# VH-VL binders against q9h9l3: the designs that were tried, part 418

Target 1, 176 residues: q9h9l3
Amino acid sequence: PRKMVAIDCEMVGTGPKGHVSSLARCSIVNYNGDVLYDEYILPPCHIVDYRTRWSGIRKQHMVNATPFKIARGQILKILTGKIVVGHAIHNDFKALQYFHPKSLTRDTSHIPPLNRKADCPENATMSLKHLTKKLLNRDIQVGKSGHSSVEDAQATMELYKLVEVEWEEHLARNPP
Short names: E, the ipSAE of ESMFold2; O, the ipSAE of OpenDDE; V2, 0.75 times the mean of E and O plus 0.25 times the DockQ between their complexes.

## First folded at step 22 (VH-VL)

Design Gh14 (framework fv_fezakinumab; at its last look DockQ between E and O 0.88; V2 from the best seeds 0.88)
Fold by OpenDDE, look of step 22:
Structure Gh14 (fold): chain C 176 residues (1-176), chain A 120 residues (1-120), chain B 111 residues (1-111)
Amino acid sequence: as target 1 above (176 residues)
Amino acid sequence: QVQLVQSGAEVKKPGASVKVSCKASGYTFTGYYMHWVRQAPGQGLEWVGWIDPDSGGTFYAQKFEGRVTMTRDTSISTAYMELSRLRSDDTAVYYCARGDYSYGYEFDLWGRGTLVTVSS
Amino acid sequence: QAVLTQPPSVSGAPGQRVTISCTGSSSNIGAAYEVYWYQQLPGTAPKLLIYDNSNRPSGVPDRFSGSKSGTSASLAITGLQAEDEADYYCQSYDISLEAWVFGGGTQLTVL
């Protein structure tokens, strides 16, 4: 069986009005929740909006941040060939300017059995925070200090593990 | 109607630059990557790169790094591909093609192509 | 030259079954990347024919089918018709090149 990792990225705003979402932190954990990667990343363009309330990113984090191109290489090396679990993971891959095989992608925001388990509509898009509270009885993304991508990645992995057997069987019967 | 309308044929000299446009209609321009693919006469398809119309972010094939520039004007839902230092082997039909950046990577919408001829 | 290898040509009589192979490597098809197929009629732009290995977009008849195994993929056309005469290209993503890659194309002739 393929190795499984979970990923979560934080983005900051770049561009003239800060509307461009640029990767500023990336965290990757293994199946057990061990951190494999956790780095602040320096976008190629000037940061206009740190989006600190959500991203948890502050100016001081960018002082020794890893340049995007370097970080991207490191991250891709980790992700290649693995089943990658994430929440709304298309945003993470987009920020990485990266394409991961669809068959090796697991998006916890689009797993009907997971929503069902949380007493949510199967076809609804639920937040990571909500699912984590309902299914893991754990509070994440608390406060105004912003998100922890490590915490979010770990939560994502734990959520997926709750439905892994069922979902993997489903995917085997219904390959993308 | 969902479509991509490309600019007309171009004839250029070696060393010159060409800029091809691709206007999108019938869908949200910023919701999809815009890919560029070229096809030399009688040859196969070759991917050039993509642009994210939303962010303006680009990613080029290594072969074209340093010579290609992709841009977009969201106000008119138009993507541009500029290729500089043209060579005879750049002669090709250049296509713009829509591609999802989420869960469907397929190029599901194509322009009709723009012939770029490079000759002395 | 093409990263993915296709036979340059295939032919069949009307009503027959033909297959077009697409051979990749460990860095694209073998890396689990999905395979896409495009049909290009003479003098026209490519048209999406198969996505994600075996799915047909709306409007594509079920005579067309795709499959993938290992480092290779295959396009099968049953009940061959005259209008199927075209060039067919497979496509995938290559992680080593970090690029979308195409096969060299296969010219299908209906006899």
Scores: ipSAE 0.924, ipTM 0.955, lowest interface PAE 0.5, mean pLDDT 95
Fold by ESMFold2, look of step 22:
Structure Gh14 (fold): chain C 176 residues (1-176), chain A 120 residues (1-120), chain B 111 residues (1-111)
Amino acid sequence: as target 1 above (176 residues)
Amino acid sequence: QVQLVQSGAEVKKPGASVKVSCKASGYTFTGYYMHWVRQAPGQGLEWVGWIDPDSGGTFYAQKFEGRVTMTRDTSISTAYMELSRLRSDDTAVYYCARGDYSYGYEFDLWGRGTLVTVSS
Amino acid sequence: QAVLTQPPSVSGAPGQRVTISCTGSSSNIGAAYEVYWYQQLPGTAPKLLIYDNSNRPSGVPDRFSGSKSGTSASLAITGLQAEDEADYYCQSYDISLEAWVFGGGTQLTVL
């Protein structure tokens, strides 16, 4: 069977008016929630808006951050060949300039049985914070210092485990 | 109507540059990658690269690195591909094609192509 | 040389079934990347025919079908019609090249 990891990224604003989302932190955990990768990443473009309230990224984090090209190489080596779990995961892959096989991708924002377990409409896009509180009885993203990508990646893996057997069987019978 | 409208045919001499445009309409331009694919006369399809219209980020096939530049103007929903130091074997139809990164990766919308002829 | 290998041509009579193979490697189809098929009628741009190995976009008849196994994929066309005469390309992503790659194309002739 294929190995499984979970990923979460934090973005800062670059480009005109800080509108462009650029990768500034990436965390990857294994099936048991152990941290495989956690680095602050320096975007190749000037940072216009750290987005600290949501990203948790401050100027000090960028002082020793790993340049994007180097970090991308490290991250892709970890992801290649694995089932990758994330929440709204297409944003993470876009920030990495990366294409992952669709059949090896699991997006906790797009799993109808997971929404049903949370008493949410099957087609609704639910926040990671809401799903985690509802299904794991755990508060994440607490306080005003922004998100922790380690905490978010760990929560994402635990959420997927709740529906893993059912969803993997569904995907085997209904290949994308 | 969802469509990609490309600029007209070009005739160039070896050593010149060409810039092809691709105007998107009927969908959110910044929500998809724009790919460029070329087809030499009587030959198959060859991927040139992509641009992310949202960020302006680009990724080029190794063969074209150093000779191709992709840009966009989001105010007019238009992508551009410029190929420099043209050679006669760059003669081809150049297509733009929309590609998703969220729901799948298929190239589900293509321009009609722009013929670039490089002739001495 | 094309990264994905297709036969240069196939032919069939009206009403018959043909298949078009697409052979990749461990860095593309064999790495679980999906296969896409495009039809190119003479003098026109390519058109998406099959996505995600086996799915048909709206308007594509069910006599077109795709499959994938190991490092290879196949397009099957049943009930051949004259309008099916076209070039057919498979496509996938290659993680080693970090590139979208096409097969060399297959010219289908309806006899």
Scores: ipSAE 0.845, ipTM 0.922, lowest interface PAE 0.6, mean pLDDT 93
ESMFold2 (binder alone), look of step 22: mean pLDDT 92; pTM 0.934

Design Gh15 (framework fv_fezakinumab; at its last look DockQ between E and O 0.80; V2 from the best seeds 0.87)
Fold by ESMFold2, look of step 22:
Structure Gh15 (fold): chain C 176 residues (1-176), chain A 120 residues (1-120), chain B 111 residues (1-111)
Amino acid sequence: as target 1 above (176 residues)
Amino acid sequence: QVQLVQSGAEVKKPGASVKVSCKASGYTFSNYYMHWVRQAPGQGLEWVGWIDPDSGGTFYAQKFEGRVTMTRDTSISTAYMELSRLRSDDTAVYYCARGDYSYGYEFDLWGRGTLVTVSS
Amino acid sequence: QAVLTQPPSVSGAPGQRVTISCTGSSSNIGAAYEVYWYQQLPGTAPKLLIYDNSNRPSGVPDRFSGSKSGTSASLAITGLQAEDEADYYCQSYDISLEAWVFGGGTQLTVL
């Protein structure tokens, strides 16, 4: 059987007026929530806005951060051949400049059975914080220091497990 | 009408540069990657690279690294591909093609192509 | 030298079935990457015909179908018509090259 991992990333603002999102942290956990990768990543462009309130990234984190090209190589080696679970996962892949097989991708922001369990519209995009609170009775992204990509990746894996049997059977019956 | 409109044919000398444009209409330009694909006369399709119009980020096939530059102007929904140090084997039709980066990677919309001829 | 291998040509009479193969490797189709097919009519740009291995865009007749198995994919055309005379390309992503890769193309002749 294929191994399954969950990923979450944090971005900082680069480019004009800091509006471009660039990768500054990536966390990957296995099925049991054990951390396989957690690194601060130095974008190749000047950081205009650390977005600390949401990203948790500060200037001090960048001092010894792994350069983007090196980190990307490490991350892609972990993801290759695996089922990858994420929340709005296209943003994480875009930040990595990466294409993952669609048949091996799971996006907890777009799983109708998961939305149904949360009493949300099946086609709506729901936040990770809302789904985690409603379905796991946990508060994540608590405090004023920004999000933890480790915490978020772990929550994402737990959410997927709630629908895993049903959804994997659905996907096997209905390949992309 | 959803379409990609490319600039006209170019004739260039070896060693010159060419800049091809691709104007998008009928959809939100920044929501899709723009890919460039070329086809030499009587030959198959060859992927050159992509640009993300939202960020301006680019990714080039290794064969073209150091010779190709992709840019865009979001105010006029236009992507550009510039190829430098042209050789005769760069003679080809250059297509732009729209591709999603989220939930579908297919190139679902193509320009009509721009013929670039490199000759003395 | 195309990364994905297609027969250079196939032919069939009107009303017949033809199949076009597309053979990849463990770094593209064999790594679970999806296969896309494009039709290029004479003198025109390529047009999306099949996406995600087997799906048809709106306006593509159901006599066009796609499948994938292992490191290979196949495009089938049934009820062959004169208007189907074109070049057909398969495409996938190659993780080792980090590139979108095409087959060499197959020229379909309707007899």
Scores: ipSAE 0.863, ipTM 0.930, lowest interface PAE 0.6, mean pLDDT 93
Fold by OpenDDE, look of step 22:
Structure Gh15 (fold): chain C 176 residues (1-176), chain A 120 residues (1-120), chain B 111 residues (1-111)
Amino acid sequence: as target 1 above (176 residues)
Amino acid sequence: QVQLVQSGAEVKKPGASVKVSCKASGYTFSNYYMHWVRQAPGQGLEWVGWIDPDSGGTFYAQKFEGRVTMTRDTSISTAYMELSRLRSDDTAVYYCARGDYSYGYEFDLWGRGTLVTVSS
Amino acid sequence: QAVLTQPPSVSGAPGQRVTISCTGSSSNIGAAYEVYWYQQLPGTAPKLLIYDNSNRPSGVPDRFSGSKSGTSASLAITGLQAEDEADYYCQSYDISLEAWVFGGGTQLTVL
């Protein structure tokens, strides 16, 4: 089987009113939860809103941040050819201005067996925090310091592993 | 109904610029990428680039970098494609097309196209 | 030149089966990217015909089918009808070019 990685990204606000979402941090972990990539990323445009409460990004993190174009290249190199696991992963790919093959994408926000296991409606969109608490009995995204993309990526991978066998069999019988 | 309405045909001189509009209706404008595809007379389809109406982010085909600018006005659900330094080989029908980034990448909705003619 | 290769033309009689090939490379179809097919009737905009290799949007007859294998894809039309006369384009994403790419198009003539 193909190698799997999990990804999570944090975005800041750029543009005149900070309405443009720009990638500011990306974390990638392998199947075992080991960190393969974790970098602060400098958007091409001036940051207007760090969205620190959610993103965890502060001005000091941008001092030595990796320019977006460089970071994007590094990230794409890691993702190419792999099964990529994420939560609401379309937002991460969107932030990367990247298209990953649908057949190699796993979105834990859209896996009915995962929701079922968490006693949630199968067709509902549940938060990563909620699923992690219910299924892993772990608290993530705690406090007011913002999210940890590494923690979120690790949680995402662990959640997927709970339903991996069932879901991969389902996908094999019902390819998207 | 769900549709994309494009601006009318344009006739331009070489070296000029053209700005084509594409107004979306019947769906949430920001939930889909807006792609632009052109087709020269009697030729095939050529992808120009896309804009994310939500973030305003753009990505252009390398061939058009430096000459194309894609923008959007979310208040009126309208996307724009501006092509500058026009040449005769830019003569084509320009299409806007909706592309889902969440559940699929297919271009499932197309405008009727805008003919841009570049001639001296 | 189109990144994806299609035959310039195919033809068939009403009721027959025709196949349109789409040949890519390791950087697009071979990189697991899905293939899409579009039908373009004369004087009209393209219309989505097949998505994600083999799925039909609502309104597309089941006589249209898509398949993918290796670096190639194929569109099959059974029970060919006069209204099927059109241009057909395959589409995929190329990771090396970082671009959406189309085939050169195939003109289908119904004899």
Scores: ipSAE 0.928, ipTM 0.958, lowest interface PAE 0.5, mean pLDDT 96
ESMFold2 (binder alone), look of step 22: mean pLDDT 92; pTM 0.935

Design Gh16 (framework fv_fezakinumab; at its last look DockQ between E and O 0.93; V2 from the best seeds 0.88)
Fold by ESMFold2, look of step 22:
Structure Gh16 (fold): chain C 176 residues (1-176), chain A 120 residues (1-120), chain B 111 residues (1-111)
Amino acid sequence: as target 1 above (176 residues)
Amino acid sequence: QVQLVQSGAEVKKPGASVKVSCKASGYTFTNYYMHWVRQAPGQGLEWVGWIDPDSGGTFYAQKFEGRVTMTRDTSISTAYMELSRLRSDDTAVYYCARGDYSYGYEFDLWGRGTLVTVSS
Amino acid sequence: QAVLTQPPSVSGAPGQRVTISCTGSSSNIGVAYDVYWYQQLPGTAPKLLIYDNSNRPSGVPDRFSGSKSGTSASLAITGLQAEDEADYYCQSYDISLEAWVFGGGTQLTVL
């Protein structure tokens, strides 16, 4: 059976007016929620907006951060060949400049059975915070000092486990 | 009309550079990667690289690293590919093709191609 | 040398079935990357024929079908017609090269 990991990333603003999203932290956890990777990452471009309220990234975090090219290599080595779980995960892959196999990708923002368990319409878009509170009775992203990518990756894995048997069987019958 | 319109054919000497343009119409230019693919006469398809029109980020096939530069101008929905230090084996039709970055990676829209001929 | 291996040519009579193979490796098809097929009619740009191994875009007739198994994929064309005479390319992503890779192409001749 393929191994499964969950990923979450934090982005900072680069480019004109800080509107381009660049990777500044990445966390990866295994099936049990143990941390496999957690690094602050230095973007190759000038940081215009740390986006600290959402990202939790501050200037001090960048002083000893791993350069993007090196971090990317480490991350891709972990992800290759595995089922990767995330929330709105295409944003994480885009920030990594990475293409993951569609059949090995699980996006908790796009799983109808998960919405159904949360007593939401099948096609509704729910935040990770909201799903975690409703389905796990747990508060994440508390306060306005920014998100923790470790906390978010762990929550994402636990949410997927709630529908894992049903969804994996669905995908086996209906290959993407 | 959803389409990609490329610049006209070019004839170049060895050692020169060429810049090919690709103008997108009928869709949101910044929502898709733009790929470049070339085809030498009578030969197969070869991927050159991509540009993300939203960020301006690029990724090049290792064969072209150091010789290719991809850019874009979002105000006119146009992507560009510049290839420098041209050789005769760079003679090819150069295509732009639109690709998604989320779940489906298919190249679902192609330009008609730009013939670049490199000869003395 | 193409990363994905296709036969250089295949032929069939009108109404017959032909198949075109596409053989990859553990760094592309074998690590679960999907296969895409493109048809290139003479003098034209490639056109998407099959995506995600077996799906047809709107306007592609159901006599074109795709499949994938292990490190290989196959395109089948039934009810062969004269307008099917074209070059056919398979495509996938190779994680080791970090590149979109194409087969060498297969020239289909309708006899």
Scores: ipSAE 0.809, ipTM 0.917, lowest interface PAE 1.0, mean pLDDT 93
Fold by OpenDDE, look of step 22:
Structure Gh16 (fold): chain C 176 residues (1-176), chain A 120 residues (1-120), chain B 111 residues (1-111)
Amino acid sequence: as target 1 above (176 residues)
Amino acid sequence: QVQLVQSGAEVKKPGASVKVSCKASGYTFTNYYMHWVRQAPGQGLEWVGWIDPDSGGTFYAQKFEGRVTMTRDTSISTAYMELSRLRSDDTAVYYCARGDYSYGYEFDLWGRGTLVTVSS
Amino acid sequence: QAVLTQPPSVSGAPGQRVTISCTGSSSNIGVAYDVYWYQQLPGTAPKLLIYDNSNRPSGVPDRFSGSKSGTSASLAITGLQAEDEADYYCQSYDISLEAWVFGGGTQLTVL
């Protein structure tokens, strides 16, 4: 069986009005929740909006941040060949300017059995925070200091593990 | 109607630049990547790169790095591909093609192509 | 020179079954990237024929089918018709090149 990792990225705003979402932090954990990667990343363009309230990113974090191209290479090396678990993971891959194989992607925001387990509509898009609270009885993304991508990645992995057997069987019968 | 309308044929000298446009209609321009693919006469398809019309972010094939520039004007749902320092082997039909970036990667919509001829 | 290898040409009589192979490597199809197929009629732009290995977009007849195994993929056309005469290209993503890659194309002739 393929190794499984979970990823969560934080983005900042770049471009003339800060509407461009640029990768500023990436965290990757293994199946056990061990941190494999956690780096601040320097976008190639000037940061206009740190989005600190959500991203947790501050200007000081960018002082020694890893340049995007370098970080991207490091991250892709980790992700290659892995089953990658994430929440709304298309945003992470987009920020990485990366395409991950669909058959190796697990998006916890689009797993009906997970929503069912949380007493949510199967076809609804639920937040990571909500699912984590409901299913893991754990509070994440609390306060106004921003998110912890490590915590989010760990939570994502734990959520997936709750439905892993069922979902993997489903995927085996119904390949994407 | 969902379609991509490309600019007309171009004839250029070696060393010149060419800018091809691709206007999208019938769908939300910013919801899809715009890929560029070229095809030399009698040859196969070659991917050039993509642009994210939403952010303006681009990613080019290594072969074209430093020589291609992709841009977009969201106000008119138009993508542009500029290729500089043209060579004879750049002669090709250049296609724009829509590609999803979320959960589908297929190029499901193509322009009719723009012939770019590079000759001395 | 194409990253994905296709036979240059295949042929068949009307009503026959033909297959077009697409051979990749461990850096593309072998990494579990999906394979896409495009049909290009003479003088026209490519058209999506198969996506995600074996799915048909609306409007594509069920006599077209795709499959993938290991580092290779295959396009099968049953009940071959004259209108199927075209060039066919497979496509995938290559992580080593960080690029979308195509096969060299296969010219299908209907005899």
Scores: ipSAE 0.904, ipTM 0.947, lowest interface PAE 0.5, mean pLDDT 95
ESMFold2 (binder alone), look of step 22: mean pLDDT 91; pTM 0.933

Design Gh2 (framework fv_fezakinumab; at its last look DockQ between E and O 0.83; V2 from the best seeds 0.86)
Fold by OpenDDE, look of step 22:
Formats: sequence, C-alpha cells, structure tokens
Structure Gh2 (fold): chain C 176 residues (1-176), chain A 120 residues (1-120), chain B 111 residues (1-111)
Amino acid sequence: as target 1 above (176 residues)
Amino acid sequence: QVQLVQSGAEVKKPGASVKVSCKASGYTFTNYYMHWVRQAPGQGLEWVGWIDPDSGGTFYAQKFEGRVTMTRDTSISTAYMELSRLRSDDTAVYYCARGDYSYGYEFDLWGRGTLVTVSS
Amino acid sequence: QAVLTQPPSVSGAPGQRVTISCTGSSSNIGAAYDVYWYQQLPGTAPKLLIYDNNKRPSGVPDRFSGSKSGTSASLAITGLQAEDEADYYCQSYDISLEAWVFGGGTQLTVL
C-alpha cells in the first residue's frame, strides 16, 4: 500500500485588493500524525492581507519564510507518489499550482461515509472544525489567533482513518 | 450556449509578438482553469500553459517560459495568451481549452482555434 | 517528440474493432495520473472523448472505451463507423515536466 500523508495550507491575500489566495504556510503529516513538513512560505507577490484571524499568519512569520518556488519543490517532493489526504484539498493544490493524481487524493470534505458517521447529510460540505469536534471530540481552530495547519492536517488524517477501510474499498470498486 | 470564442487569425514577422484572446460564455469564467494548447500544421497537440481566471495565477510549460504571458479580464470573461519573440516554428493553431480543476482535469471545452502564422 | 507514444495510424473496416495505444512512463501514466482522450475531426478543434481513463462525456457513444494499465493506456472503438475517421490524442500529466502532455496522435482511417 502507498504511503499516506495529510496536508493543510494557510493562505494570505495578495494582488491589488488581496483577493488572490497565496500560499503562506504548509504543513504535512504522516499517517501517524508526525510532522514531515511545516514551513512559512513567502508568496511571490506582495502580501496585502495576512488574513491573520483565519490563517494565523503575521508579518513576522514572513521575515524568514521560504520562498514559494523553493517551498513548492520541497512540498511536491513529499507529496509525489503519496496518497494525499486533505480537507477541501483542491484549495491546497491550487495554491501550490500543483496537480495531484485524482486516484491518490482523499478529500475529507467530500467523503459521504464520513459525514454519515458525523450524523451529517452525506452530500453536505462540512467544515473540518465541525467534523473534528463531532467525530474526534476535539476542538480545533479555537480562539482568534488563527488556525494551526499542523493541527488541521493531523485532524484531517485522523478523520480519514475513521472511514479509511470503507472508503478505500469503495474507491477500489468505484475509482474516481 | 457554453462556448469559447477566440480571436481571428494573425500573421506576424519573426521577433514580433502576438496576443490571442479567448472569450468564455455560458459558464462561470472563474470556476475553470483556462489552458492553451497549440498545434503546428500537420502536427500534434502541445500544451502551452494555464491560467486561473479567478486568481490570475499562471503556470507555463518550461518550453515557453519567458516568452508567453497569460492574462485574463474577468469583467468580460476573456483570457489572453501573448507569445513574444516569435519564430517560424511558432506557426500553429492556438486553442484555448477549459479545464475543471475542482472536479476533473479534462479539457472539456475548446475554442475553435486561432491560426498564428510567423513568416518573414 | 511527444511524451506519450501513439501509433501514427490505425485503420479498420466499418463494424470492426480498433484499438489505439498510448504509452507513457513512470512520471505520467505510471505516476497514477489519469489518461484523457480527444477526438479531432479534420479541420476542427479537439473534442473530449474519454476522461479519467474510462469515462465518457455525455454524447459520446459507448462504442468508445478507455482503459489504463501500468504506464500505458488504450482507446478501443467498436462498431467502427465512417464518422470515426479522425485523429485521436491521448493526454496525461507529467510530474517530472510539470506539464500536461499529449500523445503524438493517431490517425484513424475507416476503410
């Protein structure tokens, strides 16, 4: 079986009005929740909005941040060939300007058995925070200091583990 | 109707630049990546790059890095591809093609193509 | 030179079955990236024929089928018809090149 990792990224706003979402932090954990990667990333364009309330990113974090191109290379090296688990993971891949094989992607925001287990509508898009609370009885993304991408990645992996067997069997019968 | 309408044929001299437009209609322009693919006469398809109309982010094939610039105007749902320092081997039909990043990568909608001829 | 390898041409009589191969490598098809197929009629833009290895968009007859195994893919056309005469291209993503890549194309002639 392929190795599995979970990813979570934080974005800041760039562009004229800060409407462009640019990668500013990326965290990757392995199946056991061990951190494989956790770096602040410097976008190629000027940051207009740090979105600190959500991203947890502050100006000081960008002082020694890894340039995007370098970080991207590091991240892709980790992701390549792996089953990658994430929540709304397409946003992360988009921020990375990266295409991951669909068959190796697991998006916990689109796993009906996971929602069912959480007593949510199977076709609804539930937040990571809600699923984590409901299924893991753990609070994430608390406070006003912003999110922890490591924490979110770990939570995402743990959520997936709850439905891994069922979902992998489903995918085997119904490849995406 | 869902369609991509491209600008007309271009004739350019070597060293010049060409800018091809692709206007999207019938769908939300910003929900899909816009790819550019070219096809030299009698040859196969060659991917040039993509732009995310939502963010303006671009990614180009290495072959075209430094010569191609992709932009978009969301107000008119139009994508642009500019190729500079044109050479004779840049002569091709240039296609814009929609790619659904969220649900699939396939190029499910194509423009009719724009012939760009580079000749001295 | 195309990253994905296709036969330059294939031919068949009406009603026959033809197959078009698409050979990639460990950095594209072999890297679990899906294969897509496009049909290009003479003088027209390519049209999506198969996506995600074996799925058909609406409007594509079930005579067309795709498969993938290892580093290769194949397009099969059963009940060949005159209107199937076209160029066919396979497509995938190459992680080493970080590019979408196409096959060289296969010209299908209906005899």
Scores: ipSAE 0.930, ipTM 0.958, lowest interface PAE 0.5, mean pLDDT 96
Fold by ESMFold2, look of step 22:
Structure Gh2 (fold): chain C 176 residues (1-176), chain A 120 residues (1-120), chain B 111 residues (1-111)
Amino acid sequence: as target 1 above (176 residues)
Amino acid sequence: QVQLVQSGAEVKKPGASVKVSCKASGYTFTNYYMHWVRQAPGQGLEWVGWIDPDSGGTFYAQKFEGRVTMTRDTSISTAYMELSRLRSDDTAVYYCARGDYSYGYEFDLWGRGTLVTVSS
Amino acid sequence: QAVLTQPPSVSGAPGQRVTISCTGSSSNIGAAYDVYWYQQLPGTAPKLLIYDNNKRPSGVPDRFSGSKSGTSASLAITGLQAEDEADYYCQSYDISLEAWVFGGGTQLTVL
């Protein structure tokens, strides 16, 4: 369990009409929820839409943000060889241009026992906000100031812990 | 009807460039990476790089960095690979292949290949 | 040189079992990356045969199976048939190269 981390990322809009999602913040926490990494990241292309209502990213955050290539190197060094927990985590890996081993990846949006604990259909894709409210009695992503990737990563790790023993045993018997 | 249709064979001289196309049909083009893989005559498979059709982001094998450019046109569900400063050892069949970027990384759909011949 | 090592050829008689090895390193198979197998019939594009080490896509007979241990993987073909004569490639991801890597390929001859 001590070789497990949780990740969450915030994206801004780049490309035509701001439709492309580009990495602008990444937070990584350890098993106990301690912050291992939390940086604002400057995308390699022009930001068209900060998406502040959801991302929490503002222009001032980009002034001293770490360039994408450098941040990516730092993040990959932390993730390599670890079990990585996230929510809809393929979006985070896509934004990082990164391939993580499938057997070391845990996605809280696709864990049937977790849905069952929340009284939801086992194959449903549930939002992090709803799972956190139902299972941890916590409100996250509150207000109009945007999401906090630290808060979201911490919530994701706590959700995984609720099903960790059962799910790790299932994966050992049914390798991904 | 899920398929990848590639452009026809090309014959080029050393120093020229070639641009190969790959048109996707029967699936949502922007939901999958497009990989390019080549195979020289009598040789094995060699990965060239990928493009994310959604973002236009690319990643190239180190061997091809500086000589390859991958692009796409989402309005016609078509990916392109351009290789410049061609040499005789670039003679190969060039395949496009669809790959998921979520939890399954398999290349589950391949084009028929485009032969590029580089001769003096 | 191919990053993953395969024997250049393997042969067997109809009905026999053959195996094709795929040896990687600590930066690919040994780093927990999955192994994929492709079959390439003469004059055709490769076709996915095995994914995620040991899973078969729809339409692939169960006489094809895959396994992975440590830094190596293996493709087994039982009940060998004439139409199995093809080239077989293993594939994985290498984190140090940040690249998809293939074995050099194995020519299977059915005697």
Scores: ipSAE 0.822, ipTM 0.916, lowest interface PAE 0.9, mean pLDDT 93
ESMFold2 (binder alone), look of step 22: mean pLDDT 92; pTM 0.939

